# VHH binders against Elongator complex protein 6 (ELP6): the designs that were tried, part 24

Target 1, 266 residues: Elongator complex protein 6 (ELP6), of Homo sapiens (Human) (q0pne2)
Amino acid sequence: MFVELNNLLNTTPDRAEQGKLTLLCDAKTDGSFLVHHFLSFYLKANCKVCFVALIQSFSHYSIVGQKLGVSLTMARERGQLVFLEGLKSAVDVVFQAQKEPHPLQFLREANAGNLKPLFEFVREALKPVDSGEARWTYPVLLVDDLSVLLSLGMGAVAVLDFIHYCRATVCWELKGNMVVLVHDSGDAEDEENDILLNGLSHQSHLILRAEGLATGFCRDVHGQLRILWRRPSQPAVHRDQSFTYQYKIQDKSVSFFAKGMSPAVL
Key: E = the ipSAE of ESMFold2; O = the ipSAE of OpenDDE; V2 = 0.75 times the mean of E and O plus 0.25 times the DockQ between their complexes.

## First folded at step 14 (VHH; framework vhh_6qgx_2)

Design t1 (from u2 with F103L; at its last look DockQ between E and O 0.03; V2 from the best seeds 0.00; counts 0 for: pae E 15.1 > 2, placed apart)
Fold by ESMFold2, look of step 14:
Structure t1 (fold): chain B 266 residues (1-266), chain A 124 residues (1-124)
Amino acid sequence: as target 1 above (266 residues)
Amino acid sequence: QVQLVESGGGLVQAGGSLRLSCAASGFTFSRYVMAWFRRAPGKEREFVAAISRSGGYTFYTDSVEGRFTISRDHAKNTVSLQMNSLRPEDTAVYYCAADYSGLYMTSPDEYDYWGQGTRVTVSA
């Protein structure tokens, strides 16, 4: 996890709010470092984590996790991490002679719009244990990334329904958290991308947006991070407070430089 | 002008059934999560059931699960609540509601549009 990002978010593993959806998005840059941050953050918070990884391998996340102080292998072995490896699982699903139920079976049913099996996988992975006291602090769902579902032909409405069901189960019922990554295509004609981003934004309590920027005078700056706090239980003037920082990604850390504070005003 | 109009309420004996209907107009029905809430005398509104935009997923409060069924019809722009095995504690005014985001589906103050309500009375 990145200590400087924790400072910007005013949070630590032992203090994080529950029942929240965090939206990660990127525009003209790679925001995946944010996924790695939250993965290591919640594992260190002793949370039960279900990670739906639709594009990258377990090995990829494990290598980065090790740099950030977590062993994904050990987390999986002790039952803390349930990992769905989309690339490997997609090969298994496509090549199976027998069509048995699978969380990714929609890959065999082009444009079916049916994400119920994936939701049921998430529900099973995070269901409460039969003991009187939970072993884990709370459940967490991570998805990297939802844009892959659009690329595979799912409609934005189907993806929003999937997230709605996950929120009802993980956030509302189980008092856990969700973190999802969506790419902003930057294409004004991409209506499905706009529908998904707008719909997720309304559902989110915190939005982290990584943006590319032109390099300036002899400046080693890799991008800009906007942090938007949404607090639905308060008046609108207090809901949309945003902060902007420039950042530099390093091997085991990310440095942030304050650019300014832009509180929402009406 | 957005309008949600409930119908089908009335008086029914315990163990009986009722079917509530809600006709929607003035917005793109397929883009909204639809829900039913109820308010018993002297109490706050409480969540009863919700149905996804596509109609593929449904949610129920514990006290009605297995007895009530929510459904929607995109051709008619209607949401229905089939209420079976009714009990006296189901007595309430039932409200149809619509929300674009579905963010806090059990919280009534987060819904965009509301109907006027239809009264259901279940006698012992």
Scores: ipSAE 0.000, ipTM 0.196, lowest interface PAE 15.1, mean pLDDT 80
Fold by OpenDDE, look of step 14:
Structure t1 (fold): chain B 266 residues (1-266), chain A 124 residues (1-124)
Amino acid sequence: as target 1 above (266 residues)
Amino acid sequence: QVQLVESGGGLVQAGGSLRLSCAASGFTFSRYVMAWFRRAPGKEREFVAAISRSGGYTFYTDSVEGRFTISRDHAKNTVSLQMNSLRPEDTAVYYCAADYSGLYMTSPDEYDYWGQGTRVTVSA
């Protein structure tokens, strides 16, 4: 996890809020560093994590995890991490006859299918185990990247329904957290992506949006991060609190600074 | 030069209808979420309605849900607000706004561009 990001979010693994949906969004940049942050964050918080990884491999996340002081392999072995590797699973679903329901079985269906099996997978993965003392603090669903589901032919409504059911189970029933990444294409013609982003934004308690720089690549500034806290209980004018930062990604850390403070960005 | 120009405001009796229009220029209209805000006398600016980039998603404040309809025309670079069953409490200056991020529909501070506003007065 990135300590500076924790500071910006005013959170620590031992004091994280529960029952919350966090939306990660990236536009014109790679926002995967946010996913790495939250993965390591919640593992360090002793959470049981169900990670639906649709865009990257376990190995990829493992390598970055190591840099951030977290062994995904160990987490998986001790049952803390349930990792669904979408790429690998896709191959299995498409090329192997499956006798049992598969979380990504919609890939095998001739029609758009549904995400019910995926939901069932999540529910089962995060189901409390009757082992006396709770081994884990609270459950976490992490998804990278919901946009991939659209690319695979799922409709935005189906994805939003999936998220709704997951919220009901993970956030409301189990008092856990959800973190989901969605890519913003910025394209009005991508209606499904547009619907998904807007639908999720309304449901989210926290939104982190990583944006590429208008100037393109910069050595000292890699992008802009906008943070929005949703507070539905407050009047509309005061419901949201937002901050904007620039960030620089390093090998093992991410630095944040106030927008416009970097001399490298004109 | 970026411009948002509202029109269509006026005086209307309670129960009546108005259609507001906002003409956008100077930016790539299709990349922005468009919204309507309003400021009533003595009150702060409040969110009314927003429409996504594609137009496939719309969002309304509770008080106008079912009465107001936001739409956009990409060919004309316009966003409209059809206001039906108007009430005296709908009296306000209505502002058109554009948001590039598309994630902060109800957060006025996140909108990039604003119109000058058009006055809507609903008489009892």
Scores: ipSAE 0.131, ipTM 0.608, lowest interface PAE 2.2, mean pLDDT 90
ESMFold2 (binder alone), look of step 14: mean pLDDT 89; pTM 0.915

Design t2 (from u2 with E110D; at its last look DockQ between E and O 0.79; V2 from the best seeds 0.00; counts 0 for: pae E 2.1 > 2)
Fold by ESMFold2, look of step 14:
Structure t2 (fold): chain B 266 residues (1-266), chain A 124 residues (1-124)
Amino acid sequence: as target 1 above (266 residues)
Amino acid sequence: QVQLVESGGGLVQAGGSLRLSCAASGFTFSRYVMAWFRRAPGKEREFVAAISRSGGYTFYTDSVEGRFTISRDHAKNTVSLQMNSLRPEDTAVYYCAADYSGFYMTSPDDYDYWGQGTRVTVSA
């Protein structure tokens, strides 16, 4: 996890808020460092994590996790991490004879828009232990990323419904957290992306938007991060708070600078 | 030169309707979230309504939901606010605003471009 980001968010694994949805968003840049941050953060917080990884392999996340001080292999083996590897599982669903329902079976149902099996996978992965003693601090769902569902033909409404069901279960019922990544295409003709971004932002308590630099300031500033605190259930008389930082990604860390205070302008 | 020019304000009786329009120029209109804010006498600007870049998502403050409708026209680079069932508390200067962030925002501090405003007065 990135200690500097924890400082900007005023949080640590020992005292994170619960019951919240965090939206990760990127435009003209790769925001995946934010996914790696939250994955390592919640594993270090001793949370039960269900990670729906629709983009990259387990090995990819495991290599980066090791650099951030977590062993995804150990977390999976001890039952802390439930990992759905989308590309590998999609091959199994499409090309292999499975008799039972699969979380990704919508790949076989052309334009059916049914994400209920994926939701049920998440619910089963995060259900409470019946022994009366909690082994894990609280449940967490991570999704990397929801834009893949749009590219596979799901409509924004179906994806928003899926997230709503997950929020009702993971955040409200189980008092856990959710973190989801959505790419911003920046194209008004991409109406489904636009609807998904705004619908998710409305439901989110915290939004982290990573954005590529329009002119490219220098090689030591890789992008800009906007942090927006939002209250989706409150009346609109109260303003959102937002803050903007520039950042530089390194092998094991990310440095953040107030706008105008980057290494290039000191 | 970026410009947002509101029009359509005026005096109406309670229960009446008005349609505000905002003409935008000097930027790629379709890449911006558009919003209406208002400022009643002696008050700060408050959020009224927003519409997403594509027009597919709209959001309203509670006091106007169901009565006001925001819309946009990419061919004419305009944003409109249809205000029905007007009340005296809707009396304000109404401002058009634009922002690049990709999703709606409710704080005036998050909007980059502003119009000069159009006055709406609702008589009892």
Scores: ipSAE 0.563, ipTM 0.830, lowest interface PAE 2.1, mean pLDDT 84
Fold by OpenDDE, look of step 14:
Structure t2 (fold): chain B 266 residues (1-266), chain A 124 residues (1-124)
Amino acid sequence: as target 1 above (266 residues)
Amino acid sequence: QVQLVESGGGLVQAGGSLRLSCAASGFTFSRYVMAWFRRAPGKEREFVAAISRSGGYTFYTDSVEGRFTISRDHAKNTVSLQMNSLRPEDTAVYYCAADYSGFYMTSPDDYDYWGQGTRVTVSA
């Protein structure tokens, strides 16, 4: 996890809020560093994590996790991390004859598919242990990247329904947290993406939006991050609080600067 | 040059209707969430309504829900606010705003571009 980001979010692994949905959004940049942050954050918080990884491999996340001081392999071995490797699974589902239900079995269906198997996978993965001793603090669902489901032919409404079921189970019933990444195409013609993004933003408590710089590549500034706290139950005038930062990604850390306060511009 | 030009404001009796329009130019209209804000006398600027890039989502402040309708026309680069059943408390200067974030924001500070505003006065 990135300490500076924790500071900006005014949170630590030992005092993180529960029952919350965090939306990660990236536009014209790679926002995966945010996913890495939260993965390592919640593992360090001793949470049970179900990670539905649709765009990157376990190996990829493991390498970065190691740099951030967490072993995904060990986490998986001790049952703290349940990892669904979507890329690998997709290949298996498409090219191998499988008779058993699969979380991504919608890939085999001719019609727009059903995400119920994926939901059941999540529910089972994060099911409390009956032994009475809570080994983990609270459950976390992490998804990278919901946009991939759209690319695979799922409708935005179906994806939103999936998220609603997950929220009911993970956030409301189990008092856990959800973190989901969505790519912003920036194109109004991509109606499904627009519906998904806005549907999620409306119900999210925290939104982190990473954007590429309008000026293009810069050595000392890699992008802009908007942090938005949203309180859906409050009147509109008090609903949102936001801050904008510039960031630089390092090998093992991320630095954040107030806009215009980067060393490059000072 | 980026421009947002509001029109359609005026004096109307309580229970009446007005249609505000905002003409956008100087930026890629289809990439922006469009919104309406208002500022009443002695109050801060507040969120009224927003519409997503594609127009598939609309959002309203609670006090105008069911009375106001936001819409956009990509061909004309315009955003409109149909205001029905107007109340004296709706009296304000109404501003058109544009946001590149892809989702609606309720804070004025999060919007990139603003119009000069159009005055709406609702008499009792």
Scores: ipSAE 0.806, ipTM 0.908, lowest interface PAE 0.7, mean pLDDT 92
ESMFold2 (binder alone), look of step 14: mean pLDDT 87; pTM 0.892

Design t3 (from u2 with M105Q; at its last look DockQ between E and O 0.64; V2 from the best seeds 0.00; counts 0 for: pae E 2.2 > 2)
Fold by OpenDDE, look of step 14:
Structure t3 (fold): chain B 266 residues (1-266), chain A 124 residues (1-124)
Amino acid sequence: as target 1 above (266 residues)
Amino acid sequence: QVQLVESGGGLVQAGGSLRLSCAASGFTFSRYVMAWFRRAPGKEREFVAAISRSGGYTFYTDSVEGRFTISRDHAKNTVSLQMNSLRPEDTAVYYCAADYSGFYQTSPDEYDYWGQGTRVTVSA
């Protein structure tokens, strides 16, 4: 996890809030560093993590995890991490006969299908163990990247329904957290993406949006991050609090700067 | 040059209707969430309504829900606010705003572009 980001979010693994949906959004940049942050963060928080990885491999996340002081392999072996590798699974679903229902079985369906099997996978993965002793603090659902579901032919409404069911189970029933990444295409013609992004933003308690710089590539600044806290129970005028930072990604860390303070972008 | 020009404001009796329009120019309209804010006398600027880039999603403050309708026309680069069942409490200067963030925000601080505003007065 990135310590500086924790500071910006005013959180630590030992005192993180529960029952919250965090939306990660990236536009014109790779926002995967945010996914790595939260994966590492929640593992260090001793959470049980169900990671639905639709765009990157386990190996990819493992390598970065190691840099951040977390072994995904060990986490998986001890039952802390349940990892669904979407790419690998997709190949298996498409090319091999399946004896059992698969979370991604919608890939075999001629129609857009539904995400109920995926939800059931998540629910089962994060189901409390009746051992009398809580091995983990609280459950976490991490998804990278919901936009992939749209690319695979799912409608935004179907994805939003999936998220709703997950929220009911993970956030409300189990008092856990959800972190989901959505790519912002920036294209109004991509109506499904627009609906998904805005539908999720409306439900989210925290939104982290990573954006590429308008000026393009910069050595010392890789993008900007907008942090938005939502308080849906408050009047509209006081519902949102937001801050924008510039960031630089290092090998093992991410640095954040106040917007406009970096000479490199001035 | 970026411009947002509001129109349609005026004096109306309670229960009446107005349609505000905002004409956008100087930026890629389709890439921005469009919103309406308002500022009543002695009050802070407050969020009224927003519409997503595609127009597929709309958001409203609670006090205007069911009475106001936000819409946009990509061909004309305009965003509109149909205000029905107007109340004296709706009296304010209404501002059109544009946000590049891709999702609506109720805080005005992060919006990129603003109009000069159009005055709406609702008499009792």
Scores: ipSAE 0.835, ipTM 0.923, lowest interface PAE 0.6, mean pLDDT 92
Fold by ESMFold2, look of step 14:
Parts: C-alpha cells; sequence; structure tokens
Structure t3 (fold): chain B 266 residues (1-266), chain A 124 residues (1-124)
C-alpha cells in the first residue's frame, strides 16, 4: 500500500469506510499501481479478499505485493485471499471439457452475455463463515480489470449488471468494499466503454482517475491522479469534491505532489 | 477559442415544453462530456443533466428526470435539452457546460467551459 495515497484519502487499514465501491480509472497511462495499492491495503486490513484478475497472473501481483509488504501466497494459504487468475482459468475452461459450472464459463458460450457464474464465484468466495469470532474484518472484491470483459465480447450493460449484483451482495448485504479498474479508451466512438465508465461512476463513492501527461511522462512525473468523492461529507452546497495531484511511481512507493509543487517544476 | 452558445429559452406556460440548444466550437466536441446547469433567481447554480462523450449515457437530477431529455449531435456539434411538463420551479437561466473528465460530474467546479446562458420562464 502507498502511504502517501492513504494520506490523500484520509484513511488507514484500521479505519477504512465500509459498504463502498471505489472506481479506478486510467487514460493514456497504466493505472494498475492503484490496484496493487488496494490489494495490499485490504490484506493488511485483515479483510477477506476475492481478487478477480482477468488477464494478469498471480505471479505478477505476488511480485509487486512482496515489494509492498504482503505475501499473496501466504494470504491464499490462510484462506484470506481467493484469487481467480483469468488466463489460467480460461485455459482450464476452454481446453478441458468439464461439465461442472465455472466462473468464466462465458468463455465457452456462443452467447457470451452470461456473467452469473462469475458472480456466484464472488458470492461463494466472500460468504460468511461460522458464527464464532469473525476471522476477517470484512469482505472485499477487487477486479482487474472490467475492460477485459468488454474486449471479450461482453456488453457494457452485462458488466454493469454484474457489478450491481456484486454491490448488492458485497457492499449492501455484507458491508464490505469493492474496487474495480476500468480503462478509458479515449475513443468517443467506443460507446460500450463510455457507457461502462459512466455507469460505474454513477455507482461509485470514490473515483481515482490516473491520467497520462499530454507530452508523456518524464522521470520526475509519471502522471496525474484526480480524486473525486461522489458523496461528499460536507453540506449539500458541495455535492462532489475533486482534487488533483501529480505522481511519480517508484519501486516500493508512489509520491504525490500538488499541482505546481512536483519535482518536474524545475 | 472555445465557445458554447445557448439558445431556445423563452416564456412558456406551466405544463408546456421548450427545447434548448447549445452550439459548441473551438474544441473536439466528441471528447467532452456535456451538461446543462441552471440558476434560479436567488439560488446557486445547480446540475440538471449530463450526457456522455458518445451520447450513450445520460444522467438527470431527480427533479427533472422523466421530464427532460438531454441529447447531442456530433455532426452539428450541438447538445440539446428537451424540457417537457415544465413547472414554475424550472424557471432559471440555463447554462451549457463541457468537461474533459470522461464521465459525468454534478459539481459546476469540475466543468472546463461554460456558455453565457439562456433564460427560461415558466408561468403558472
Amino acid sequence: as target 1 above (266 residues)
Amino acid sequence: QVQLVESGGGLVQAGGSLRLSCAASGFTFSRYVMAWFRRAPGKEREFVAAISRSGGYTFYTDSVEGRFTISRDHAKNTVSLQMNSLRPEDTAVYYCAADYSGFYQTSPDEYDYWGQGTRVTVSA
């Protein structure tokens, strides 16, 4: 987890708000460092985490997690982390003609609009266990990334339905959290991306938008991050609040600067 | 030089309809989220409706949903607001706004460009 980001969000693992959907969005840059932040954050918060990784490997996240102070291998062995590796699972689904339901069975179907099995996987992964002392503080769903579902032929409406069902279960019923990443294609003719981005923003309490610099990144500034709260804690005169910072990604940290105070202003 | 020019305002009886139009120039229209805001006498500017870059997603404030329809025309670089079943409380100056954020926003502080407004008066 990145300490400076926690400071900007006024949160720590031991006092994070619950019942919320956080939208991570990137344009002209790779916003996946935000996914790594929240993965390590919630694991350190002793949360039960279901991580739907639709294109990147467990090893990829494990390497970064180690740098951020978490062992994904140990978290999985303890039952804290349930990890769905999309590429590995896709091979199992497509080339092993199993009759049993699979979270990614939509990859086998000629009519690829059915995300119910993926939702059932999430629900099973995060359902409450025994009535004794709670082992985990609350459930969390992470998805990296929902744009992959569009690329695989899902419509934006089907993806939004999937997220709505997850939100009803994870956020409303179980009082947990969700964090999802969506890429902004930047193509105005890409209506499905546009619908998905806006539909998710409508459901979100917090939006983190990483945006590349118009001239590309330099060694001192890698992009800018816009932080938008959809339900501001202040009186109704402030409906949404947005703050913008520049950032620099380093091996084990990310530095954030107010606009005009970054190292790139020399 | 960015310009947003609203038109179509006027006086209408309660229950009537008006169509507002906003002509945009000086920026790549299709890359902007477009919105309508309004300012009633003695009130602050409030969000009315927004339409996504492609036009595929629309969002409305509760008081106008079902009565107002926002649309955009990429060929003409215009955004429109069809206002039906008008009420006296809809009386305001209506402003067209544009923002590059990629999704709709309801805070006026988040919008990059503004028109000068068109007046709508709804009589009882």
Scores: ipSAE 0.552, ipTM 0.832, lowest interface PAE 2.2, mean pLDDT 84
ESMFold2 (binder alone), look of step 14: mean pLDDT 88; pTM 0.903

Design t4 (from u2 with S30R; at its last look DockQ between E and O 0.82; V2 from the best seeds 0.00; counts 0 for: pae E 2.1 > 2)
Fold by OpenDDE, look of step 14:
Structure t4 (fold): chain B 266 residues (1-266), chain A 124 residues (1-124)
Amino acid sequence: as target 1 above (266 residues)
Amino acid sequence: QVQLVESGGGLVQAGGSLRLSCAASGFTFRRYVMAWFRRAPGKEREFVAAISRSGGYTFYTDSVEGRFTISRDHAKNTVSLQMNSLRPEDTAVYYCAADYSGFYMTSPDEYDYWGQGTRVTVSA
């Protein structure tokens, strides 16, 4: 996890809020560093994490995890991490005989599939263990990237329904947290993406939006991060609190600074 | 030059209706979330309604929900606010705003472009 980001978010693994949905959004940049942050954050918080990885491999996340002081392999072995590798699973679903209901079985469906199997996977993965002593603090659902589901032919409404069911189970019933990444295409013609992004933003308690620089690549500034705290239950006039930062990604850390404070001319 | 020009404001009796319009120019309209804000006398500017880039999603402040309807026309680069069942508390200067972020914001400071506003007065 990135300590500076924790500071900006005024949180630590030991005192993180529960029952919250965090939306990660990236536009014109790679926002995966945010996913890495929260993955390592919640593992360090001793949470049980169900990670639905639709865009990157386990190996990819494992390598970065190591840099951030977390072993995904060990987490998985001890049952702390349940990892669904979308790419590998997709191959299995398409090319292998179906043994059991698969979370991504919608890939086999000719018609607009449903995400119920995926939800069931999440629910089962994060189901409390009746061991008398809680091994983990609270459950976490992490998804990268919901936009992939749209690319695979799912409708925005279906994805939003999926998220709703997950929220009901993970956030409300189990008092856990959800973190989901959505890519902003920036294209109004992509109506499904627009609906998904806005639907999720409306439901989210925290929104982190990473944006690429209008000027392109810069050595000292890699992008802009907007942090938005949203209180859905409050009147609109008091609903949002936001801050904007520029950031630089390092090998093992991310630095944040106030917009305009960079020596680089943007 | 970026411009947002509001129109349609005026004096109306309680229970009446108005339709505000905002004409946008000087920027790529389809890439922006459009919103309406209002500022009543002695109050801060407050969020009223927003519409997503595609127009597929709309948001409203609670006090106007069911009475106001936001819409946009990509062909004309306009955003509109149909206001029905107007109340004296709806009296304000109404502003059109544009945001590039892709999702609506209730904070005025987050919006990139603003109109000059149009005055709406609702008499008792």
Scores: ipSAE 0.802, ipTM 0.906, lowest interface PAE 0.7, mean pLDDT 92
Fold by ESMFold2, look of step 14:
Structure t4 (fold): chain B 266 residues (1-266), chain A 124 residues (1-124)
Amino acid sequence: as target 1 above (266 residues)
Amino acid sequence: QVQLVESGGGLVQAGGSLRLSCAASGFTFRRYVMAWFRRAPGKEREFVAAISRSGGYTFYTDSVEGRFTISRDHAKNTVSLQMNSLRPEDTAVYYCAADYSGFYMTSPDEYDYWGQGTRVTVSA
């Protein structure tokens, strides 16, 4: 997890808030370092994690996890991490279409609009275990990423409904947290992306938006991060607050700077 | 070079309707989230309504939801606010605003461009 990001978010694994949805988004850059941050953060917080990884492999996250001080292999073996690998599961679904219901069975449908099996998978993965006192701090759902669902023909409304049902179970009922990634295509003609971004932002308590490198910055500035604090369903008098920082991604860390205070000195 | 010009304000009796319009120029209109804010006498600007870049998502503050409708016209570079069932507490200067963030914002500090405002007065 990135210590400087924790400082900006005023949080640590020991005192993280519960019942919250965090929206991660990126525009003209790759914001996946934020997914890795939250994955390692919640594993270090001793949370039960269900990770819906729709594009990247387990190996990919495991390699980065090691650099951030977590073993995804051990977390999975001890029952802390439930990992749904979209690429591998997509092959299994196509190969075994006649066999059993599958969380990703919408991949077999021409006009897929039914995400209920995926929701049931999440609910089952995070349900309490009757083995004595609680073993995990609280449940967490991570999704990387929801834009894949749009590209597969799912409508924005169907994806928003899926997230709403997940929030009702994970955040409200189980007092856990959710973190989801959506790409901002930047295309004004992309109505489904636009609806999804705004619908998710409305439901979110925190939004982290990574933006591509601004022209005129030095070689050591990789992008900008906008941190937006939001209160879902609150009156406008309790308005949103946002802060913007520039960042540099390094091998095991990410450095953040106030805008205009980049490390330009050689 | 960037301009937002509001029109359509005026005096109306409680229960009546007005339609505000905001003409935009000097920027790529369809790439911006558009919003209306208002400022009652002696108060700070407050959020009223927003419409997403595509027009596919709208959001309203609680006090106007169901009464006001925000819309946009990409061909005319115009955002509008239809205000129905007006109340004396809707009396304010109404401002058009634009932002490039990709999703709606309720804080006036997050908006890049502002109009000069149009006055709406709702009489008892």
Scores: ipSAE 0.561, ipTM 0.831, lowest interface PAE 2.1, mean pLDDT 84
ESMFold2 (binder alone), look of step 14: mean pLDDT 89; pTM 0.914

